# Ledger of designs, part 2: VH-VL binders against Iron-sulfur cluster assembly protein CyaY (cyaY)

Target 1, 110 residues: Iron-sulfur cluster assembly protein CyaY (cyaY), of Azotobacter vinelandii (c1dj52)
Amino acid sequence: MSLTEARFHELIDDLQQNVEDVFEDSDLDVDLENSAGVLSVRFENGSQLILSRQEPLRQLWLAARSGGFHFDYDEAGGRWICDASGDSLGELLARVTLEQIGEELEFPEL
Key: E = the ipSAE of ESMFold2; O = the ipSAE of OpenDDE; V2 = 0.75 times the mean of E and O plus 0.25 times the DockQ between their complexes.

## First folded at step 1 (VH-VL)

Design f4 (framework fv_felzartamab)
Fold by ESMFold2-Fast, scan of step 1:
Structure f4 (fold): chain C 110 residues (1-110), chain A 122 residues (1-122), chain B 107 residues (1-107)
Amino acid sequence: as target 1 above (110 residues)
Amino acid sequence: QVQLVESGGGLVQPGGSLRLSCAASGFTFSSYAMNWVRQAPGKGLEWVSGISSSGRYTYYADSVKGRFTISRDNSKNTLYLQMNSLRAEDTAVYYCARGRYTYKGSYYFDYWGQGTLVTVSS
Amino acid sequence: DIELTQPPSVSVAPGQTARISCSGDNIGSKYVYWYQQKPGQAPVLVIYDDSKRPSGIPERFSGSNSGNTATLTISGTQAEDEADYYCQSYDSSLSYVFGGGTKLTVL
């Protein structure tokens, strides 16, 4: 069946916690704020990454300096996939972090 | 003491291939992005290729894209540049250079090797 | 998108101030880096992030960057400062552009 609202919220909450853990475990000086399904990561250079849930579409949205990306949950693969490119969320997070602040981070399968 | 030592340069014919190596010591190699920068005899500096600290992401100047491949082996503290389909215009001293982050997301090169000469001639 | 232009040569007498320009479209919105290269040697970083000096670089070296021009300034120029100087910036954080270089002569 389709994702229930409760299941969708649980998946996003788990994902946002995993992303926070990656940044917290890094040596990067970042400000993290998580409120009402919106995770913001503010870097020392003043730029941000924003991860937000879009409930009507059952999507995760990523806003980065280079642009916006939308992800659908791939139930068969158990991960979030960009609807435009087919890239995984972890792959895009690593790429935009490198592009935005020059640091390489490894993200789990998200 | 940071050291970068290039090797593998030499004379090669047009259309040929050559592999350069850069041996790193005196720092945690796996924590830094690495780059190749070249300089043709009597000319200026030209960035050629860069690789992220893990080796996951690679970047190339348009002049070498599709012909050169950058790679690294963090277990051996070594950076590589595989050069294929070499042209006369690739003749240059090739420098290995360590990347440093800036607050605006760009890298600069804080340490350089002594360079290795590649000559493409028939 | 950015192409960096430097004068090919600058000459100063010992003790005078040398100014080497690096011109590029909207370069003041980006960071600029400066390298010194002596004959037969690898480049050495002398200025990073527009105006900051690495440890070991003399205080007479300074940098600025605004609008379309970055400038490397060497006050009280010494004979040992004779070298080629290259500016470097980027059109993105993943690509690097060097200026053509400036030969500084101290006579």
Scores: ipSAE 0.000, ipTM 0.550, lowest interface PAE 15.9, mean pLDDT 84

Design f5 (framework fv_felzartamab)
Fold by ESMFold2-Fast, scan of step 1:
Structure f5 (fold): chain C 110 residues (1-110), chain A 122 residues (1-122), chain B 107 residues (1-107)
Amino acid sequence: as target 1 above (110 residues)
Amino acid sequence: QVQLVESGGGLVQPGGSLRLSCAASGFTFSKYAMNWVRQAPGKGLEWVSGISGSGGSTYYADSVKGRFTISRDNSKNTLYLQMNSLRAEDTAVYYCARTYKVYGSGRYFDYWGQGTLVTVSS
Amino acid sequence: DIELTQPPSVSVAPGQTARISCSGDKLGDKYVYWYQQKPGQAPVLVIYEDSKRPSGIPERFSGSNSGNTATLTISGTQAEDEADYYCQSADSSGTYVFGGGTKLTVL
């Protein structure tokens, strides 16, 4: 029932692939690199979004120009929630993308 | 409504090449990852290759890596499998299968085509 | 690198409960899916995410998954349930694995 290492890795890989799909399906010129549980999205203006798994804490971390955000998996809701603000991962990704490149992207429920 | 129709199967000699196609209809093709799954005569199912909805990511079973290439043309709603350096053990019915994926719910095949037979023999 | 093991065959009398196992290292930490395949036909999904039934699949089909073993259970087995059954799981890299398949015979 608890979040095991294997399920945590599956959830992180699944969400990183969904994020990658959103950017690939957009008309934006972005460079994507996914290695060892770290997804890097580099925009044309040189700024980045970095999504990384934090194994010991069972968290997903997002690094954006505006700062760092940490997410816990909400089993009941099936989504990642920021431990500081209570915002969903999809909401925060949309916000920081708009802030960094001025583009509105729709992210699935993550 | 959802239909997947494979074509391109046939008899080919060892070391030869063959290209399979899968024509999709009844759904927004570009939003779904697609796969090839094969089944040797009288044997079980073996996943062969997969491709993301955009075509940006491709995946292969170790048994076919370096010999098979998966691709898609979203403007034509068509999935392809280019098979090179064919071996007798590649003899199988090849199925086109659609991935159903919702974040957090895992990945499975919700629709399959009827299959196309590939026979590798002298 | 998970490998899924199924018994090659299971026999059951009409009206009895059939149980088909699928074993793999820490399989209970993953989702398992079950497909039914009849001769000359493509596979049909009968159980997804361990225990859920797609629309149109009879309620006599159920599933479970814990530890190292997932189980497909068919209650009150009918003649039309005679088929090959395959379990499937997915790893984190966009790849999929199938069990070797189980031939269900309804005698």
Scores: ipSAE 0.000, ipTM 0.579, lowest interface PAE 12.9, mean pLDDT 85

Design f7 (framework fv_felzartamab)
Fold by ESMFold2-Fast, scan of step 1:
Structure f7 (fold): chain C 110 residues (1-110), chain A 119 residues (1-119), chain B 107 residues (1-107)
Amino acid sequence: as target 1 above (110 residues)
Amino acid sequence: QVQLVESGGGLVQPGGSLRLSCAASGFTFSSYGMNWVRQAPGKGLEWVSGISGSGYSTYYADSVKGRFTISRDNSKNTLYLQMNSLRAEDTAVYYCARDWLPYSYFDYWGQGTLVTVSS
Amino acid sequence: DIELTQPPSVSVAPGQTARISCSGDNLRSYYVYWYQQKPGQAPVLVIYQDNKRPSGIPERFSGSNSGNTATLTISGTQAEDEADYYCQAWDSSTDYVFGGGTKLTVL
């Protein structure tokens, strides 16, 4: 229906690269792993952020210390929007990073 | 047909070591995250450890960190749990469970293997 | 960090509706999963992602997740539904978290 399988995976690949670039460009000591469509960010304190794709639902999932968040793609806005809060992926990534490790990061275009 | 078969359970003394195995069949093993979940006699379910499909990412409950090591051999379709410095409170039936890992749920479980830690 | 709380037991007469709760702070922000475990057997997934049934699970099983409480509902409860039921969620600090379990008695 709304997103084709190919378009969905293209969008997820693009956002995962964006997230990797932000962390890689930061001064943070993080371990990044991108395996089988799952992006894991492991911080020095042992906590993680996990970005995964849920193809049947056409959703992006974010797992953080504070909970799990699910995102639908908003074609008009060109952004992933949390289905529970209405926050963008970039806003939520910044928030959970600050909560989890005390560091302020910006995720442009997310 | 998806099958998960645990083995390696038994009686071990406190401070001892034991290695559990889980033989998987009926699916592409490397495409799924795998987990160990335990249940002490008469008690509830407790997640112990998880591993990604590739084997690079591993996860542990606080109660077992530093003592247990999860691993997998994708060429043999086998999951392992190396248990060191065993304590009486580690006594439980240990289940092997399949998860996509990113989806955070267990769709198939083995029948379990009993580990008893006793003098 | 999320903790999941379930009532230790629920009793229902055959043919009546059983409701098993699972409570946690801001639980609506998590997907909740439900497992059925009969004596001497491995757990079986009966509900995934709050309200979806795996193939082979009877239509009388349904789920919901709102506010701080997720609920497993069994309509027209049958004797074969006697079991322990566990809810489960995931977060980055604890990974997989299970509720304490609820023993459903059909009498």
Scores: ipSAE 0.000, ipTM 0.551, lowest interface PAE 14.1, mean pLDDT 85

Design f9 (framework fv_felzartamab)
Fold by ESMFold2-Fast, scan of step 1:
Structure f9 (fold): chain C 110 residues (1-110), chain A 123 residues (1-123), chain B 107 residues (1-107)
Amino acid sequence: as target 1 above (110 residues)
Amino acid sequence: QVQLVESGGGLVQPGGSLRLSCAASGFTFSSYAMNWVRQAPGKGLEWVSGISSSGSYTYYADSVKGRFTISRDNSKNTLYLQMNSLRAEDTAVYYCARESYPLWFGEYYFDYWGQGTLVTVSS
Amino acid sequence: DIELTQPPSVSVAPGQTARISCSGDKLGDKYVYWYQQKPGQAPVLVIYQDSKRPSGIPERFSGSNSGNTATLTISGTQAEDEADYYCQAYDSSTAVVFGGGTKLTVL
């Protein structure tokens, strides 16, 4: 991975803003908090999604009810890819949201 | 108040099958991912399989892929492990374990464990 | 895949400090969890996220994690602390990874 510390944080900041925008534009009753580089999305049923950054590993981490997912940045594709499944972050966010609250959301290329 | 009780273990011959159950109580079962962890007699812990809260996503250790199937019935608060093509090296106490709610960094761990059920694969 | 290495045994006298190590490449970049297992019993979580104690776990249990080594520390060790101790980390390729375990003897 060729990511510098500065570029890594810029990519994560942009990504977290895009995720916030999707949830804010939705009709869902969610509690959003972006604090100390960690984005938390709490749903009305009490479950949550957490997006955090692991600078030493240059990874984005997603915590969902189904477990934890770790993402590497794919420079050529301009997106974050799960290192275990190969799924994009946008695809995985849509899946875990549907699983936790039964709502279908469309995420941009993240 | 959280309780996990495993059952279904026993003696089975190599190549045979067993189905394990884990009865959960004291919490909202449908809100938690669940796992199976095993321990061979006198040996250490080995993660076997995990399942999402809805049951839609399943995960397996390489040693059991294609042979074991994890499933759950949220209406009955029960977790299952269907074990096929059993081998002598599958002999172990099988624990049902609850995955904590997702934490800040996506690392997950087991906050509650059942008492375990012994599976012996031998002639 | 990350491999977690623990010493197979550690011995301490009652009241002394026990230290159990768990080593893995760049382990300090991950969260480490510790389980206590007494003979014939299921494992019990004693430390989560490197250094935090669940409700009900005595204050004499503490943890740390830096570089390649995580450490479980038991200060003022008591006879009831005799058990096997397992460290655990999450690895995306294998999911949950456990160390080989350390038998703590208090004599």
Scores: ipSAE 0.000, ipTM 0.556, lowest interface PAE 11.7, mean pLDDT 84

Design m1 (framework fv_miptenalimab; at its last look DockQ between E and O 0.05; V2 from the best seeds 0.00; counts 0 for: pae E 7.7 > 2, placed apart)
Fold by OpenDDE, look of step 2:
Formats: structure tokens, sequence, C-alpha cells
Structure m1 (fold): chain C 110 residues (1-110), chain A 118 residues (1-118), chain B 107 residues (1-107)
């Protein structure tokens, strides 16, 4: 069963807010912009992460320097899982953050 | 207009070192989001990614080559380098310099030939 | 490492023909695939990125499709200048990897 548009939007909004909170609560110097379903995280070194809502596919897309990643919502587990690797969004965000700025940041279950 | 021009290729014996250069114009490696890298092609073979470097000096390597190859840049000269050490016969190839655009290589130089033979 | 397997390795066709080249990834890579064209003695030329986006300046007879593991480059009507070697590439994760290539020859 596919997510409804309303449920999908709700999940994306909550997800992006949670990610934003993690960065805001960190000691990292980041510029955050959240608009029209796109959360942009710009680090001090100029690199960035982009979390974008993909409504037609009911996916969350992450653009990082190492590549792009697509996430589906796992209703049973209540989390976003990469359609390619099976990794959780929290795990992948921690990994790409470390790769881009060399800082370890722990993300909650997302 | 974006251009990349490789140089430094030649014939060397196994175990020797060689440094390739790539002079580029039409863009700056100091620009956010820009990357430049090396891709090589052995005679009659396919393409192999070697390494690339981003505007913030972040370097990415092919794991098979990381121990022997080093990528670097000189922004003041708009030049990319590839230091190749402990060269082997299998390193014989045309080495291309290319600009990264949206993670793909959108502009390429014509390449410089490296031949490793005893 | 992610392997990109192209098929066929060799393809013979005539001017005006519709041809397709496929690339299969060893694991899902979403749509992060590029296609290149290379002629003898020349550098590769970017044709398609993001699996289906046509690079600026490339004729619209070229098209790309696919997602996940299976990707296709299609030339709707072959022109004389299209006979060359084609490569797919993934940029989903490091290390970046290329297909082994497809040589498109005149029949």
Amino acid sequence: as target 1 above (110 residues)
Amino acid sequence: QVTLVESGGGVVQPGRSLRLSCAFSGFSLSTSGVGVGWIRQAPGKGLEWVAHIYWDDDKRYNPALKSRFTISRDNSKNTLYLQMNSLRAEDTAVYFCARLGYWAFDIWGQGTTVTVSS
Amino acid sequence: DIQMTQSPSFLSASVGDRVSITCKASQSISSYVAWYQQKPGKAPKLLIYAASTLQSGVPDRFSGSGSGTDFTLTISSLQPEDFATYYCQQYYSYPYTFGQGTKLEIK
C-alpha cells in the first residue's frame, strides 16, 4: 500500500524538521534552508547536503558529494530506508557528514 | 569556453615516477561545487576512474591506485596534477583530465599518453 | 564496488536504424548514471546524465532511460557520425565505475 499524499507530506515535513534540529543542536557551523520540500544544509567548507521531497515517487532524496540516495518509508519500521543499500537515513546522513566535513554527528532514527 | 589540456606524459621504466599536469581555463576550481579529475584508458580498453578533487581540496581516489597516485592542485595556476609513483606496466594508458559537473564529467581534455615499459 | 555490465559489447547497424545499448548495475544505483560517446583518438563526450537528462548540445535522437539496476541508451535513427564506442558510468557511490563499452560499427 502506497502512502497518501497527505501522509507522505507529513512524514517528509517531520523528517526534515528532525534533521534540521540535529544540525541546529550541533556545534557545526551550518546554513540551513528549508523551503518547498527541500532542506539544504550548507557546511562551512562550502559543501552541502540536499534533502528533497519527491512526491511522484513518494521518496526522500539525499544529494551529497559522494552521490545521490533515494529513501522509501518503511511503515513497519517507522523509518526511511535507502532503496539501494538498505541503510537507514540516519546512518547515511552520519556517514556523508563525516565524509564531507570530517565531523562525527549522530542522527536519531529517522 | 571551458578547456582542459593535459601534459607530462611520456615513456618511463617500471618503478619510476611521473607527474601529469592539466591546465584548465574557462572556470575556477575555487568556485563552490566545481571538481576536476583524472580518468585513464589503457590501449584498446575501457575507461577507469583515477581520482578527482573538489574546490575545497577534498580528494577522492580509486582505492586500487590511492597508495601510488596523488592528486593535487594549484589554483593560482589553474592547474591540476597527478603524481604517479612506482609505475607499472598496467599503468600504461591515455590519461584524461575532465571537469566534474553534477557528478558526471562534462568537459574533457584530449589526454596525455603514459607508457610504462622496460 | 559497483559493477556496470554493458551489452552488447559489439553492435553492427545501418544508418537510420534504431539501436539500444543496455547497462546493468550490480546493485541499485537509482538514476545516477551517465553515458559517454568516444570516437577513435578522441576524448569521451558526455551524452546523458542522471540516466535520462540530455546534455546540452547533444542531438535529441539520443535518449536515456532506466532506474535501479537496468539502464538503456537509445539512438532513434543512427547518423553516420554516431558510429563510435559508448560507455555507461555510475556516480552513485565511490569508486566511480564504467561499463566495459559498446562498439557501434557500420553494417
Scores: ipSAE 0.015, ipTM 0.686, lowest interface PAE 7.5, mean pLDDT 92
Fold by ESMFold2-Fast, scan of step 1:
Structure m1 (fold): chain C 110 residues (1-110), chain A 118 residues (1-118), chain B 107 residues (1-107)
Amino acid sequence: as target 1 above (110 residues)
Amino acid sequence: QVTLVESGGGVVQPGRSLRLSCAFSGFSLSTSGVGVGWIRQAPGKGLEWVAHIYWDDDKRYNPALKSRFTISRDNSKNTLYLQMNSLRAEDTAVYFCARLGYWAFDIWGQGTTVTVSS
Amino acid sequence: DIQMTQSPSFLSASVGDRVSITCKASQSISSYVAWYQQKPGKAPKLLIYAASTLQSGVPDRFSGSGSGTDFTLTISSLQPEDFATYYCQQYYSYPYTFGQGTKLEIK
C-alpha cells in the first residue's frame, strides 16, 4: 500500500528533524540546511549527506559519498528500510557517517 | 562555472541509430544527489522530458521512449550519453542536456539538433 | 500522465506592465512545479522551483505562487529582456511533463 501524500510528508519531516537533532547534539561542526524537503548535512571536509523525499515513488533517498540508498516505509516496523539491502535508515546513516568522516553516531529512532 | 555541451546530432535516416554526448564541467556525477538528463524540443514545439540519470546510476525514462532510448554515463570523462535506436521522423528535435538537482533542471546546455528524414 | 495546461498561450504586453501566466495541472501536484524562460534559439533557463522559490541570479520581479492544481508566474514590471516563451513543468510524478508554453510578445 502506498502512503498518502500527507502521511508521507509527515514521516519525512519527522525523520529529517530526527537526523538534524542527532547532528546538533553531536560534537561535530556541521552545516545543516533544509529546503523543499531536502535536508543537506555538510561536513567540515566539504562532503555532504543529502536526505530527500522522492514524491513519485513515496521513497526517502539518502545520498552519501559512497553511493545512494532508497528507502521504503515499513508500517509494521515503524521504520524506513533500504529497498536494496534491507538495512534500516538509522543503520545506513551510522555507517556512511563513519565511512565519510570517521565519526561514530547513533540514530536510535530510525 | 557549470557548463554542459551537447554533441553527436546530425541528419539520419528513419530506422537508424544515433548516440548523443554531453560533456559537462564544474560538477561531477559522482557527487551525491546530482543527476543529469535529456530534454528535447521539436521545431516550433514545446519541451519534452526524455530521460535522466542520478549519481547512483538510478535511471528514469519517458515511458513513450524507454524501448528505443538508453541513457548512460562515463564518470571518468564527465560525459552523459543518449543512445537512440529505431529513429522516427517524430524524433526530429533539438536535444538539450541539463543538470538535475532535487527540484528542477537548473543548468542547461545549448542543445544539439537531430533531424530524421529520408 | 499529468497534463499541464498554460493560459494564455499568447500574451501581448508593454514594458513596465505587470503580467501573469497560469498553469493548471490535471491532478494535485502539491508544490512540485518549476518555471522556465526560453528565448528564441536558446536553451531554457530555470526561473522558479517548488512553485514559489526563486532560482539564484533571477531578478526579483519574477515570482511564483500556487499549490495543488493552480499555479501562477508573475512578472511585476516587464523589462525588454523578458519577452520570451515561458514553460511550467511538474515533477510530482513520472513522466515529467511541461505545459505547452506561453509566448510573451511586445504589444
Scores: ipSAE 0.090, ipTM 0.763, lowest interface PAE 5.3, mean pLDDT 88
Fold by ESMFold2, look of step 2:
Structure m1 (fold): chain C 110 residues (1-110), chain A 118 residues (1-118), chain B 107 residues (1-107)
Amino acid sequence: as target 1 above (110 residues)
Amino acid sequence: QVTLVESGGGVVQPGRSLRLSCAFSGFSLSTSGVGVGWIRQAPGKGLEWVAHIYWDDDKRYNPALKSRFTISRDNSKNTLYLQMNSLRAEDTAVYFCARLGYWAFDIWGQGTTVTVSS
Amino acid sequence: DIQMTQSPSFLSASVGDRVSITCKASQSISSYVAWYQQKPGKAPKLLIYAASTLQSGVPDRFSGSGSGTDFTLTISSLQPEDFATYYCQQYYSYPYTFGQGTKLEIK
């Protein structure tokens, strides 16, 4: 069965909190906003990352300057996996953060 | 269906002001993480970015225009505005309203024409 | 500001041809490029974003490539409805800027 609506939102809330924690614990001067289920990470150079939820597909969507990435939840592994590439959310977040601001961050729980 | 409809264009004398409106529907600015903005095109010329505003009210401007142009929105009416002050002949253009998706301007209105002439 | 320079400014080709339009950025912009098609009297239409990702509903004869400073829009088999002006646009940094356009005329 697909994820229930409540379970899907709980998983997205959890991943968004993990992302916020990584950026908050970093030395980076970023503006974190979580509003209406959408997390925005805005960097000093004006670029941003947006983590939003696509409920009908039970997907997490990551918008980065380089493009959009769509993730399915892998319940066996406990991770969000890009439907096109098979990369984990943590791998993609690290990649796009490096591309956008030149900083190396790790997202080990994602 | 996502739509954007511009209005408020017309003929105006140099030095005057004009406010453009863009009524949009089919998406929620406050919950979708996207933006809306203005792009203009002078007669026979290319495209020039003017300004855009994000769901969280973050605003970005073409620095050449920032001193004279102000972007704003009214969420209760799903309407985007562009206040243009101290208009000049070079501001003559079609002004497009467009949705800024996560990457690019993915849905455009048909535009409204502003002509600044004496 | 980042300048986007398109080449050629004008292109004439026959139905069925493969055509390419290039865009060069004045500095590296990674893959932060979009391509738009604009027909006379109409608003631009997004074709490609992220240098190579095809926008939903755009025919697959359109493709994009490049990274860094050099980007290409390719139409693999030109159709009569493809006559238009094409613009590249960078969204790497503010202000967002467009190329000057390439006008494609069908012979």
Scores: ipSAE 0.014, ipTM 0.637, lowest interface PAE 7.7, mean pLDDT 88
ESMFold2 (binder alone), look of step 2: mean pLDDT 93; pTM 0.953

Design m10 (framework fv_miptenalimab)
Fold by ESMFold2-Fast, scan of step 1:
Structure m10 (fold): chain C 110 residues (1-110), chain A 122 residues (1-122), chain B 107 residues (1-107)
Amino acid sequence: as target 1 above (110 residues)
Amino acid sequence: QVTLVESGGGVVQPGRSLRLSCAFSGFSLSTYGMGVGWIRQAPGKGLEWVAHIYWDDDKRYNPALKSRFTISRDNSKNTLYLQMNSLRAEDTAVYFCARLDYGKYGSAFDIWGQGTTVTVSS
Amino acid sequence: DIQMTQSPSFLSASVGDRVSITCKASQSISKYVAWYQQKPGKAPKLLIYDASSLESGVPDRFSGSGSGTDFTLTISSLQPEDFATYYCQQYYRYPLTFGQGTKLEIK
């Protein structure tokens, strides 16, 4: 079953806030910008993570230095799952953060 | 203050190799956030990104060109290189080098060289 | 790959005119678009980055707007030196891609 538009935006607003909280609570020097439904995380080394939403597809999109990743919401698991790899959003965020800046961060179940 | 000057272009036959150089000044590729890349433009056509390299030696390629083209640098000479192998008529273009200041502009190119022309013909 | 489509491909205008060039991304790119000006035989010059930020030294008659998929470059009062080809470029995702260009010619 696909998400309603309202639920889709609510879920993504919540997860973006959770991601912001992880970075804000870390000792990393990051520049966070959340505008027009897009969350940008810019690291000190100049690399970025960008979380955006594709409402027509009901997908969350992640852009990282290593590539782009698209996620569908798994209602049973309460989390976003990559449509290509099956990895969770939290797992992928931890991996690309480690790849880009060499730091290990723990993300909640997103 | 910042300048980039391309060289090494010319006429080459299909299947051959050519190495382009870009001499830059007014910045260092060892500086955090800095990068330099290659963009090409075929006659009468638009711009096509080829490859770039960042301060941390992170290299990014256009997937269509990655198997034939290699980007490298020599920091002691403030020079960027593009090694082009197995050249095809479709590679005929002006090749520009341009700077990336990732912290300020992301992967937008703020300062460009004048370009060097590569013609692949028999 | 993210396709960048510019419209119009060709635009004829007079000095003093307000002109707008649009650029459409095949998917959302947030604000990560730059605009370049290129004159015949010359290298491109950066005008706008992050959709709406004016590059230092660029006249304030140039402005950028938009977010997501639809972006516009506006020249509020055309000057003779503004007749050139204009390109948009996305830097949201690799590979980096440019629009096909819009040639602005004197009427």
Scores: ipSAE 0.000, ipTM 0.566, lowest interface PAE 15.8, mean pLDDT 86

Design m2 (framework fv_miptenalimab)
Fold by ESMFold2-Fast, scan of step 1:
Structure m2 (fold): chain C 110 residues (1-110), chain A 120 residues (1-120), chain B 107 residues (1-107)
Amino acid sequence: as target 1 above (110 residues)
Amino acid sequence: QVTLVESGGGVVQPGRSLRLSCAFSGFSLSTSGMGVGWIRQAPGKGLEWVAHIYWDDDKRYNPALKSRFTISRDNSKNTLYLQMNSLRAEDTAVYFCARSYRYGWYFDYWGQGTTVTVSS
Amino acid sequence: DIQMTQSPSFLSASVGDRVSITCKASQDISNYVAWYQQKPGKAPKLLIYAASTLQSGVPDRFSGSGSGTDFTLTISSLQPEDFATYYCQQLNSYPLTFGQGTKLEIK
């Protein structure tokens, strides 16, 4: 695989920090937990978003109330792309957040 | 391919205990966001949720069943269990195990079910 | 607990018909509803989640709509294999609850 283990973890560490920053900068009451490479975002309504890494597949996984999404890193574009839909991670995070809690957030290119 | 296969059902007398098993493949319950649960259906009746267990060992129960039923797992065997104690005639049902893969709490893959009949 | 009530409990229809089944939640559940199809002697099959999102592999003649307390499952052109019992389920809070079911039978 062209994506090494070390690079894979570095990329996901960086994107998880960017996602945390978006939620921390928002007016939303969320509970953030980043443990063992898994980022959990808990909303007031009890629902969650979970970003986890699947090292053997070199994929990032997003679990949301509306579904689960798997992402491959697009080295040319410098971003994570959903393997089913072709949507970017930032686009999907904004969509599922709006669907799940009714709030609009903008995510950087992730 | 995701598969779930229930076993352990049968005819049992009231007041006895029974343990159901669900062997699953194609996913790991240690994967973040993953969950599996039990849903039952009495003859000619609708669906009733029994219990859930998630990757982080969070367990949720139907309050009507919590005192008599226990959900557990063995990740090394990819197996889910339902321990049923103090069985009653009203527990007669087909018991399905199903994956609750996403946080939506819906069930995307189901086993074929195992029949439990509580009868003297 | 959130109560899910389906209407009708029994529906008779012909191949080619457009049919709709409704589900009402006892409180606002936003879009947190799923729909299942169950054939006699078989396990339920997920059709729709998040009120309107079609599960992969499910024919596009199935659609879901609604928000808040009122939800509808629609089959745009009924096929022979669609005669089954349909259940809604709320995804908002524990305990998880299902509607009582709608039995769809051929006329």
Scores: ipSAE 0.005, ipTM 0.582, lowest interface PAE 10.3, mean pLDDT 85

